# Designs tried in a protein design chat: miniprotein binders against Serine/threonine-protein phosphatase CPPED1 (CPPED1). Part 23

Target 1, 314 residues: Serine/threonine-protein phosphatase CPPED1 (CPPED1), of Homo sapiens (Human) (q9brf8)
Amino acid sequence: MSAAEAGGVFHRARGRTLAAFPAEKESEWKGPFYFILGADPQFGLIKAWSTGDCDNGGDEWEQEIRLTEQAVQAINKLNPKPKFFVLCGDLIHAMPGKPWRTEQTEDLKRVLRAVDRAIPLVLVSGNHDIGNTPTAETVEEFCRTWGDDYFSFWVGGVLFLVLNSQFYENPSKCPSLKQAQDQWLDEQLSIARQRHCQHAIVFQHIPLFLESIDEDDDYYFNLSKSTRKKLADKFIHAGVKVVFSGHYHRNAGGTYQNLDMVVSSAIGCQLGRDPHGLRVVVVTAEKIVHRYYSLDELSEKGIEDDLMDLIKKK
Below, E stands for the ipSAE of ESMFold2; O stands for the ipSAE of OpenDDE; V2 stands for 0.75 times the mean of E and O plus 0.25 times the DockQ between their complexes.

## First folded at step 17 (miniprotein)

Design w1 (from z5 with E28K L54M K79E; at its last look DockQ between E and O 0.88; V2 from the best seeds 0.76)
Fold by OpenDDE base, look of step 17:
Structure w1 (fold): chain B 314 residues (1-314), chain A 80 residues (1-80)
Amino acid sequence: as target 1 above (314 residues)
Amino acid sequence: SMKVKIEIRADSPETLEEIIEYVKEIAKILGLKVEITREGDTVRVEIKNVDREMLRMAFSLIIREARRLGAKVEFRIEEE
């Protein structure tokens, strides 16, 4: 048992991998599975938006606690258990150096400790977690707090890639860290091609795009046209089928060739009409199917029969 | 503080009204004070006294919606 296992703390990514999924055991397809994807629990945001003050950390987050606790309770009731629970960034609202960052972090950790130990956590960094313009120091703080900012892991022959998307947004204060991720990613994508992974899936906070690869730059919710095109082409060439993101606080997405861009709405604050919710992602040998559920729907009804049937088919 | 002026032009009065309603919705969600002025085929949105992050979000949402609806968007960012 690692020291992290003994402390009742979630498994943190280390060494650019997640020890909860030993590669030796997870390199081959073993049948269909599913995982849960959440995004933007973002403790403190609801209050911050209510006051029109987003630059400060938010001084209240009880609602986000309740929402995230409801999410955890819903996940823990699922049978069979999901393979993992991924949070696609903006874990807390307080940016590096802002008030309430420690308290928000501690409260989120407390809530997440209630996730069933058989369900590993996969934590993605958002712009609130490491800043819009990350530095070596903000990345180090994130890594110390939550684990590696980028890493890969295998589940049943599927390669999962967690990326730090802030390195694509604004690497101006950490160009060497961005370069290190680029090199690492190229290596991982090469491995995916060589090993003939069943699927390759990417998690990153900032979407490549919300609707189309050709959409105009909006300077916040999507990556620049040049960056997103390079990434998308790289992903497609490696056989990546789906990119999951948050950041938008709405459900959105589109397709580019054979790449599905899935933007999932938040557990926390909503920017549109979507309910607070989670995405169920079913992985079969042939396809990846996903559906957004409200926290209430998932808590009361669980996973719908059509998705459950896909999970149970060997 | 940052001030943003967005000028949105559309060929349809209905499109302009849809944009105005969207701006009001975003302003409500984000807790922003916005000034909206309609003149002919043009809607002007002024966002004042906002932090940089909030401004970026509001700006991004407004210009995306305007573009989605086929409107032309011009903007000016002024540092106060």
Scores: ipSAE 0.775, ipTM 0.916, lowest interface PAE 0.7, mean pLDDT 93
Fold by ESMFold2, look of step 17:
Structure w1 (fold): chain B 314 residues (1-314), chain A 80 residues (1-80)
Amino acid sequence: as target 1 above (314 residues)
Amino acid sequence: SMKVKIEIRADSPETLEEIIEYVKEIAKILGLKVEITREGDTVRVEIKNVDREMLRMAFSLIIREARRLGAKVEFRIEEE
């Protein structure tokens, strides 16, 4: 039994949309609202890194379970409830065909079932979920397990786009699938322009950049300069305000013209000094405001008053 | 399998030492075996006997930090 079947909060995206948020009910401004973003729970990674073996290591993930359970409990205590909880890729550690992938998947589904049923999940594919070089077969496996790899949905007049960013990194074994996403994305961005939606927001696992649109390629954590500029220009032209990503296991980001690139640190293993955490994202009619919280801070203190005032519209 | 050799050059001995300490920190976090040598204004880092994923991550982290500190970076990747 999948987490969606057991708990009813785990809507799988199908048909390039998410049924938890029907467009006919969500296409008009109904803010302010907020959502919670987490990234890289990546069950198995702590052990894999500690032993220096990502391909065949990662046979333990109890720490990631505890951290993700802590995240879920912190979210469940929030009042008012967030509109959704997005996991911005690298759901599990083991890539397609690697050991313990099934067990990691089932454990993450079990942990996510504990999310309050009033809080829908939004799942973004990461390189570990579909492979560094995806194929039609690995994409189909992801879709059977978690739902569509790219899709859109509306919340309160805001258009959210979820992208499979691995198609921008290495589409060499699935060029027709990349082409399909490219065509679909152009259509969605056209809708965003014509609709004049309140805001448009992108979720993708691999960030466009970590600090600046002009930074050097790093060959893993950012998209190549030509690719990221092409995407950023398309997003800006369509009125996309912000891209949220994970992948770096550290907080990062910057601004290119009127587009913000926000890289959020990990629930799971860290590459820097950030604590394990979640990002609170508040959407008002005028702007999108966000802040990273450690799991401890969020559990003990909840959301700070300045953000809560924006949510409650005082 | 891949092997990467990174050559990092800077005029400041302090910059090279910061880079060496960073490489050691990354090696600890990622469970890597690295060889570090220093000769004059140059630090050489070799990472080998690591899976492709670990190599790509370590390489990316090291070149980003070296560039942030103002060092010049040259590298080669060998298929093993």
Scores: ipSAE 0.679, ipTM 0.869, lowest interface PAE 1.1, mean pLDDT 90
ESMFold2 (binder alone), look of step 17: mean pLDDT 79; pTM 0.752

Design w2 (from z5 with K33E R76T; at its last look DockQ between E and O 0.89; V2 from the best seeds 0.76)
Fold by ESMFold2, look of step 17:
Order: sequence, then C-alpha cells, then structure tokens
Structure w2 (fold): chain B 314 residues (1-314), chain A 80 residues (1-80)
Amino acid sequence: as target 1 above (314 residues)
Amino acid sequence: SMKVKIEIRADSPETLEEIIEYVKEIAEILGLEVEITREGDTVRVEIKNVDRELLRMAFSLIIREARRLGAKVEFTIEKE
C-alpha cells in the first residue's frame, strides 16, 4: 500500500525521507504549487509564561488547542488544497522529562488528525520538542513520537530539507548525532547543486538570524554569528534560496546575498503584535513568494487574488 | 536559582525610558518579577526567577531591544 494509505495524516519521516512524497514521482518540476507553514503551537506555553514557570507552570493549554483547531479549519477550507502543512517546531511546550508532556502530545495529535487527509503533515523539531541540550534519548523519543528529526523530500522538483537546528545550538551531549546530520546535510547540499533542483528550501526551528547576518548574538533566538555564517554560506553555495523558521514568536527575517531567512510568527502565544497566523508559501518556476495571514483572515477570505493567480498560473 | 543583572547606558533619557517600558512589558508577558533602578545615564535591571528558561528569554529580548535603540549593555549572571 502507499504510505498515505498506511499512515493516515501522520506520515512519520523514516530513513531520512518522507514517504508521502516519493522521490520517483516528485523529482520533475510540477509547479506552481503552494504549502502552508505554521510554527510554535506549543501547547502549555500561555499558562507557563503567565505563572513565570516554564518547567512546571504549563498545566493548561485550552487556548492553544482552540488556536490550532482554528488553524486546521482554515487550512481545510483552502481550494485548491496546499501540497503540505509544515509545523516549524515547538509542537508542545513541555521539554523532555517535564510535567504534562504526554498529555500535551496526545492533545496535539488529536487536533492534527483533523487535517484533510489529502494534505500531508511535515513536522520540524524545536527546542521544546527535543530539549535545549538534546541527548540520544531525547532525540530517540522525538523520532518515536513524530518521525525523523532531520530528513529531505521532493515536491514538484523542489528539494526540501528539514534540519534539527538544536544540534547547531548545543550538541554537547550528542556529538555523534550532530556529526551524522552534518555528513547527511553535506550530501543533500551536493544533490541540490548537481540535480538542477528548481529550488531548494530549508525548514529549521532556530533562525540563522532575525534581521541581518551581521547582527549581534542574542543567546537564545538566533544562532551564534560563526555558526550561522558557516551554515548560510553552505546553503548559498548549494543554491538554497530560503530558510523558514519559527522560535521567535514574531515575524522577522532578512536577506543575506541570495538567501532569504524567513522567521514566521506563532499559531500560539505571541511576543509581539502579530496576530495568530499561518504563512502561505507559493512556489513558481521563477521564485518563492510568501505572506503571513491571521487565522481569521485566512478562514474568512482565503488567499488573496495576487497569490492565487501565481498558484494557478502555469 | 539564578539572577540576571543587566546594566544599560544611553545618553538619551528618552531611550532609557523606552527601555524601562519594554522591560516592564516583557516581565508582564513572561510572568517575571523585575527590579528596575535608574541613576543618571544608567538603567539597572535585576531579574530573579527559579525558571532559567524564562530568564534566558527575558535577557535575550531585553539586550536585543536595548542594542536596537543604540544603548550600551553589560550584564552579569549570579548563581544563588
């Protein structure tokens, strides 16, 4: 049976690939197409912040449930349907070993099962999903729950890379796992250069930077200057055009040479003035165009005509 | 378990006032208790919470905003 028939809406990545999009069928340009990006539903966060206790205070998450249900409903109304829905990390709030993690996970799975079966889910690990200092055990738990922490897949001739960005922040308790991702990433970037991908796109939870490649380190929301520069240069050399991230709970980003860093605001709690929302990402042969929508606007009015024209243009 | 002390210096009183307002906003969002002292060109912020993750987030947000406004930032982290 096909992977979709076996897995329902949850196509757990295995073997560093995603069976929902078999490479044999997806290596040829078949655009334009679009996908939906969300970030940081983070069940438990609102209560944890309001109590000032990130580790133990997140014992309620009804508001995050309602927001994520609203996101799912908005996505399910879209016509034509998006190719996939990616959640760009911090799926739940409780880090490994912290209270309520199981219950938050079960509730998020229940909510996400309502996504239209024709729209595969793509899940990216965040620091709350694997811990700030991941170990082999915390990574293994994530993989059992959600699928591989890093992998690639093709859609319509576009190579998508999903990275575990926590390995770039603190690999001190899992150096061999970081090394494995580094080797795998070099291989994937070589493929991106050689196979004339229409585009190559990266999803990772932690942004390279929030405004500029040259900004100061902030010690939480961006990667260190030396690390982000090395990654950005590798991505640019391989022809990667865009990195999509969450983590900041605000819209942000900038351009470094031909590489766009796009930081998308949260489905869940906000640190700024952005509404709860989702990002529509349209892929044409020539370019990648994206726009952030509030959940209300997307549900009531759908995708704006200029983006829809790009989606329907050949 | 941890205290963060941040010292912020700027020539403009308006910049320091804006930073104080921002610190109060972050403290409200993150459920933190902060102590803010102003002496001349300097604002000192002390954040105490047993939750190290919230301290790291608050610290990061505050230094990023202070630097965006052109202030000079120094800090120390004390283990209680």
Scores: ipSAE 0.678, ipTM 0.866, lowest interface PAE 1.1, mean pLDDT 90
Fold by OpenDDE base, look of step 17:
Structure w2 (fold): chain B 314 residues (1-314), chain A 80 residues (1-80)
Amino acid sequence: as target 1 above (314 residues)
Amino acid sequence: SMKVKIEIRADSPETLEEIIEYVKEIAEILGLEVEITREGDTVRVEIKNVDRELLRMAFSLIIREARRLGAKVEFTIEKE
């Protein structure tokens, strides 16, 4: 074990997997579990929007610190503990090469270090993390900072796929990296089909769509019609039941055939009327159930009895 | 600087008012300066002096809402 492995509280994804979940132990269904999903802590965004300067703004993020600390505290109080805590991208506001990126990154790392060590972190890359047009260098920086940009892991017979959705949005500066993910994804989806996974779940920052597979391109919050359709069809064919995303800073979603697209609102800045919050995701043998909670609701009341009953039923 | 002009046409005055209120809400949230002009069945939205990211977000939100409400949307992007 290198000295660098011993010091980091974060089980970073490496080798396209998450070592916190050994595949040999997690390949079989063991009963219901749940995880917590957050999105867009995006340290610096609140200030950036208040000034109308998204590209260079975000020189203050104390509110996002407080919100994310509240999220961590709420998660740490949950009993039983969630299997993991996933952040669906836009971890910080400052894009690659922008001011305050280092400071925002270090503050988020500091906050996330307070997550209970028994709750692995699953970190998804957003457009602020790797840029709207990612490069080999921006992807490498992300991988060094947070872990692999795309990877898979097993929990209790469920296959989880973390994708770099920026490769679907604009791969023009890194076509080889996109191709590598495409090949890897096809292999993972083949494994999902062959091993008869209990469920397959995808995490990616940019939604396939917000409401419908047939919605018009909005040029920011959804993927193009061509891209989303190809991905959705691949996912459905492999038995993927749910895609979770952030990026919209609002709760949204829809269904396409048997695929549920879940867009979760932010821990950080809100673009609508949704409270700052987290999504509780309960995985049973038969179904995936999810509910968005405000940070206050989750902190004060915890998980509601109906969801807890699903988790406790063996 | 990028300037975007959005023309939104709706058959209902109520729909146009709803779009105008939505544009104002988005402008407030994103810290944007927007010019809103109503002429008959048409609302024109001009977004000025914004960075590319905010412009893309505002544009996407406005056109989505207008389309959701059944309005016709036309737009021009001017690079200054």
Scores: ipSAE 0.753, ipTM 0.907, lowest interface PAE 0.7, mean pLDDT 93
ESMFold2 (binder alone), look of step 17: mean pLDDT 80; pTM 0.769

Design w3 (from z5 with A27V; at its last fold request DockQ between E and O 0.86; V2 from the best seeds 0.76)
Fold by ESMFold2, fold request of step 18:
Structure w3 (fold): chain B 314 residues (1-314), chain A 80 residues (1-80)
Amino acid sequence: as target 1 above (314 residues)
Amino acid sequence: SMKVKIEIRADSPETLEEIIEYVKEIVEILGLKVEITREGDTVRVEIKNVDRELLRMAFSLIIREARRLGAKVEFRIEKE
């Protein structure tokens, strides 16, 4: 992948880091700041669902284009600008090897090129981006297209960890890749504990849980109970405050001890009554405050005054 | 293709009606065909599709809602 392909449009994560935020410049507290989280633009999904054919039915995505353009326009109007815009997985609908994947990818890249160049993109892999049962080959394709599937970066003294959550759902065709992430994650969590970061935050596509750590397995939207408890305990021990996810196409979440699980609804198709929207996440020295906005609300009214006061702390 | 059969039992007729309405909503969103029957305190939902992803999503959504409403859920996945 040439420098023009890798860095010319937006900063892709490489080497398990994100060049947009060099650690030397971002490792000290420099808050307050905020970022925008979106999830599941998933170009092709609305048509695929309406036809009942996930693999072959997603042959048009004009609605998802319009929704994502609306999201980009809303973000570009924000003042001050957010530190970054994270897309929390399922960037496009067609899984590896399925029809329309190239066209969906090119259209999403075109739409994302309209994001203000001062606002770096953070891209999280979802099950549609790397497959339900990823292989070395599907992970490599994702990395060539969007950047590393897992990595970390610092913003204003806060450590952000981006995880490939499909390794927790089904690593059966790539056990060595899962092992590599597990080893890397233990190292990153050790760093978080040692430095006593202002905060540590995780992005992963699949939520640990939707309501409670003790909820029953639902076999699709949450991670299995044993897996999610093991991961949550590691996060808590390291001082991680919040996990942000998508995947559910509905707002959800809960708290396990000092860890918040925040599930954000979709830019694209909804499985409930939430509007198409984005989450504003404000990071202060003492806490992380977040609020979900419809695309219309954010575009027309901007960020509410109480959050803006936290962002502009004088 | 695969078939999912879900049996949902509840004390309250109102609970069963709410579940039926939810099932109809979900299958419409996901483009699925469904057979729903009710016999006394039991609702049976049968969904058949070649698309395993949509079956998993529908199944997951239905069992979560039924459990949230306090219903007892039994299910079976059959390969055809």
Scores: ipSAE 0.756, ipTM 0.900, lowest interface PAE 0.8, mean pLDDT 91
Fold by OpenDDE base, look of step 17:
Structure w3 (fold): chain B 314 residues (1-314), chain A 80 residues (1-80)
Amino acid sequence: as target 1 above (314 residues)
Amino acid sequence: SMKVKIEIRADSPETLEEIIEYVKEIVEILGLKVEITREGDTVRVEIKNVDRELLRMAFSLIIREARRLGAKVEFRIEKE
C-alpha cells in the first residue's frame, strides 16, 4: 500500500462550506479543471436485492467494498489529480435505525480514507442516508457522521451547491429544516448572480427528472412535477447549467432550456445494463463536459485524450 | 404487508410483450415475487409480500416503462 493509499483525511463539510476550498482563493477563474462524480456505493444493496428484502437485508457488502476500493484506486492514479471526488448519495444501504448501519458506515469510511489527501471528498445525502422522511435526528446523525447535508464551495470561480433533496421529496417531519435550506439556497443563488460566477453546479441525490421536465411523476426516482419545475426555474434564473444526481442506479438525463440534468449510474448495485462506474466531469470556461467510465476503463486506460486536452488547455 | 396490483393496457401485442419482458427483468434484479397475467390487451402484475421500499422502486420502474411505451396504467394498493 502506497503512503497515499493509507493516508486519506476525511474532511467533513461544516458551517455550510467545505474548508478544503478557501473561498478567497477560489472566487476567480484560473483555467479548466475536472472532478470525479460517483453515486450510490450503497453498501449492502446487492445482497438486499438478491434476497428481496430491502428494509432489513444487506447483511453482506463485500462486493460494494471491492467496487468502491477499485473506484478509489482508479481515482488515485489519475494525473493530473481531480479537484475533488463527489458521492451523490446513498452512501450505505441501511436506513436510519436499521441493522448493519454502523458496520456499513465504518467500512465505507475505511475505504474512503484511502482517497488521496489532495482530493477532497464531497458527500451528498441520499434517502438511505437520512431516510425517505428525514427528521431532525436523522439529519443530525448524518451531519455528525458525514458533514453538513447542504453546503456550498468555490473552485476556480465555479460555485458548487450540495443540496439535501430529501427536503424536496418529503419534509413532513422536518419543515423547519426544509425552510432553512430554502432560504440558504436563495441566498446562494443570489450570490451566484451578483458575483458573476463562471458556472454554477448543483449536486443532489434525487433527480429533478430522468428524461424530461414534463415526464409524469413516478413517485420514487423523480421529484414531483410542481417541485421539479420550481427548482429548475430557480436554477435557470440563477445561471445553474447542470444538476448531477444518482438514485436511479442507471445513467439517464435530459435538458430543460439551458439546464442539463445528469443522472449518473452507481458505483455499487446496478438497476440496468450500465457498468459499475464513475463520471469524469471537465469544467472549461465555456462548457461542462462529462463522460461515464466503467471502473475497469478508468483503472486501465485513465481519462481519454480528448478530455485530457480540455483539462490541459489554458 | 403491502400488495400492489398494476393493470397495464397496450394498443399492440408487441408493446404488451415488451412490457412483460421488462417486468420480468425488474423482478429478477430486485428479487421480487410477482404474478404476471396476460388477458387480451391487458397485463396484470401482482406484487406481494415485499417491503415498502422495494415495492415503491418496482412500481415506479414498471409504470414508467409502461407509460414510455404508450400503455395505459391503472393500479391499486392493498394492505394485507
Scores: ipSAE 0.774, ipTM 0.915, lowest interface PAE 0.7, mean pLDDT 93
ESMFold2, look of step 17: ipSAE 0.754; ipTM 0.897
ESMFold2 (binder alone), look of step 17: mean pLDDT 79; pTM 0.750
ESMFold2, fold request of step 18: ipSAE 0.633, 0.729; ipTM 0.853, 0.878
ESMFold2 (binder alone), fold request of step 18: mean pLDDT 81, 81, 80; pTM 0.773, 0.770, 0.771
OpenDDE base, fold request of step 18: ipSAE 0.702, 0.682, 0.699; ipTM 0.896, 0.890, 0.894

Design w4 (from z5 with I63M; at its last look DockQ between E and O 0.82; V2 from the best seeds 0.75)
Fold by OpenDDE base, look of step 17:
Structure w4 (fold): chain B 314 residues (1-314), chain A 80 residues (1-80)
Amino acid sequence: as target 1 above (314 residues)
Amino acid sequence: SMKVKIEIRADSPETLEEIIEYVKEIAEILGLKVEITREGDTVRVEIKNVDRELLRMAFSLIMREARRLGAKVEFRIEKE
């Protein structure tokens, strides 16, 4: 353990991997497991929307603290423990250089410190984390604060890919960083094909699409038709089965060939009628099954028996 | 500040009403000040004093819903 890992609130991704999952131990299938997926804790958003001011950082976030604390408490009660807890971007509301960014960051770190140490955190960057148009400086700040913006890790023969989707949205201020991720991704997808991974799963903040690969560009909640198609085809060719995203603050998704696009609603502010919640994702040898739970449902009832049975079947 | 005018046309009064209710819902969630006017087959939405991020979100949502319902959407952004 590096001295930097021992003092940290959580294991940060470094060297384009997550040290919490040693590849040597995690390259082979060991049976079914599950993980928890959250999205958009986005401290400060509820207040910002209530005032009709989203360009500023938001000056209150006590509700998002309570919601995220409830999520952490629900996760910590789960038995067996999830393999990891992934946050699919928009960790805080204040964009780079906006007011309250430091305070929101420190409060989220404080809340996340309460996650059981046996449950590694997987942090994905959103547009609020690195900006709508990321720069080398905003990416560096994110990496210093939360860990690598893109990385891979193995769990029980499953390859997980965390991507910086903002490089697909607007790389105009950091074309070299976008190119570096593209090269890295091609290498990772080649590894996935060569090693015959049990599954390959992608995490990214911005969805490829909300409902269909052929849907029109909306210029905010989906990637452009050309970008999404190239990525989807690349993922399918490599055997990626599921892409998980946030950003929409609603549950959505669809399928393109054998690729499932899962858009998970927020822990924080809701843009629709979905409750504040978390997604339980069960990984079996044959399939990936997922279900969205409200924070209340997960806290009070835990994981339903049908999903629990899938986890316990060896 | 930016003022946004969205014009939505649909062939059904029911579709127009559904769009109006959706716009109201989005305006409430996002804290937007909107003026909604219905004239024949057209709904006009005026969003006042909107920031860039809220504009992008509101526009995206309204466009998606209108398209889902088979409506035609035109928009104009005016700087105040």
Scores: ipSAE 0.739, ipTM 0.906, lowest interface PAE 0.8, mean pLDDT 93
Fold by ESMFold2, look of step 17:
Structure w4 (fold): chain B 314 residues (1-314), chain A 80 residues (1-80)
Amino acid sequence: as target 1 above (314 residues)
Amino acid sequence: SMKVKIEIRADSPETLEEIIEYVKEIAEILGLKVEITREGDTVRVEIKNVDRELLRMAFSLIMREARRLGAKVEFRIEKE
């Protein structure tokens, strides 16, 4: 029984795993399959940005509700159903201790209750969800509300890792928590190497980089050069093929050796000309193929034939 | 309470115009008030806002776009 049926909103990650996908049932290749990635629904952001006041200006979020409801409806119409729907951080706009955070949280929970019961949710923490400088308290609040901030799970022989990337941006008020994630991550990457997983995939809110591993630090949208290089090299050594992120509110990405960095644009509001949208991610035995769709396009036309052919290929 | 001054230099007038239009677009999206002046091959952008996160975002976006277009960027943060 889902958490929604037992009075909760959804199955939450606990114990560094996701019960929707028990490892003993998902450890062998069973693709092709696909999932849907969204990012930055960020209830409150449109008003906060339009008024130039992130901390106190986000007192309305009806537009984000409508956009996220549109996303949920588009996902619910997909056939075959996606294996899961991942929200890649910045679930709500108000940071810990800021006004309207509770109300934004409750409204997002309400909207997410409408996701088809057959489609598990995967929730990734963003800087707005745990703060720019997280503490043990802000992380604990996130975990009570949404589930673990980092965890792993298997789908059809593919290892998925969800990371709290704010620990790589600013762990200064929670160094022990960063250390715990680092140790856990090394263990998970060791498992990936030993098993020769079909694929390994990372979700984290802050991209390693937006265009190139060698790009300059921008001090907000990417991780520092030293940090991103160390992470990327660990991922590559373990066989991780793709990192998916949000945070930039624009589509972006690049390749470092055989690791793809994919930055997906926002459900909520853009910092460029991308439409509000979702990313369809198809996993085949050979590769991972993905495409960004506007909410309107996905709702009206569904998934394009070439991707559907990959999804249905045996 | 904070002011960011960004100085952008580029060889081509077209590059500077593209950067100016980008700054205006970002300012509109983020609700920021900006002052833009141009002197020869240099554009100066002054952004004043109390919201540190929006200033960080705007600075990062402007810096990335200017660098993508081959411009040189310098900046200065001042308290008022």
Scores: ipSAE 0.719, ipTM 0.877, lowest interface PAE 0.9, mean pLDDT 90
ESMFold2 (binder alone), look of step 17: mean pLDDT 78; pTM 0.749

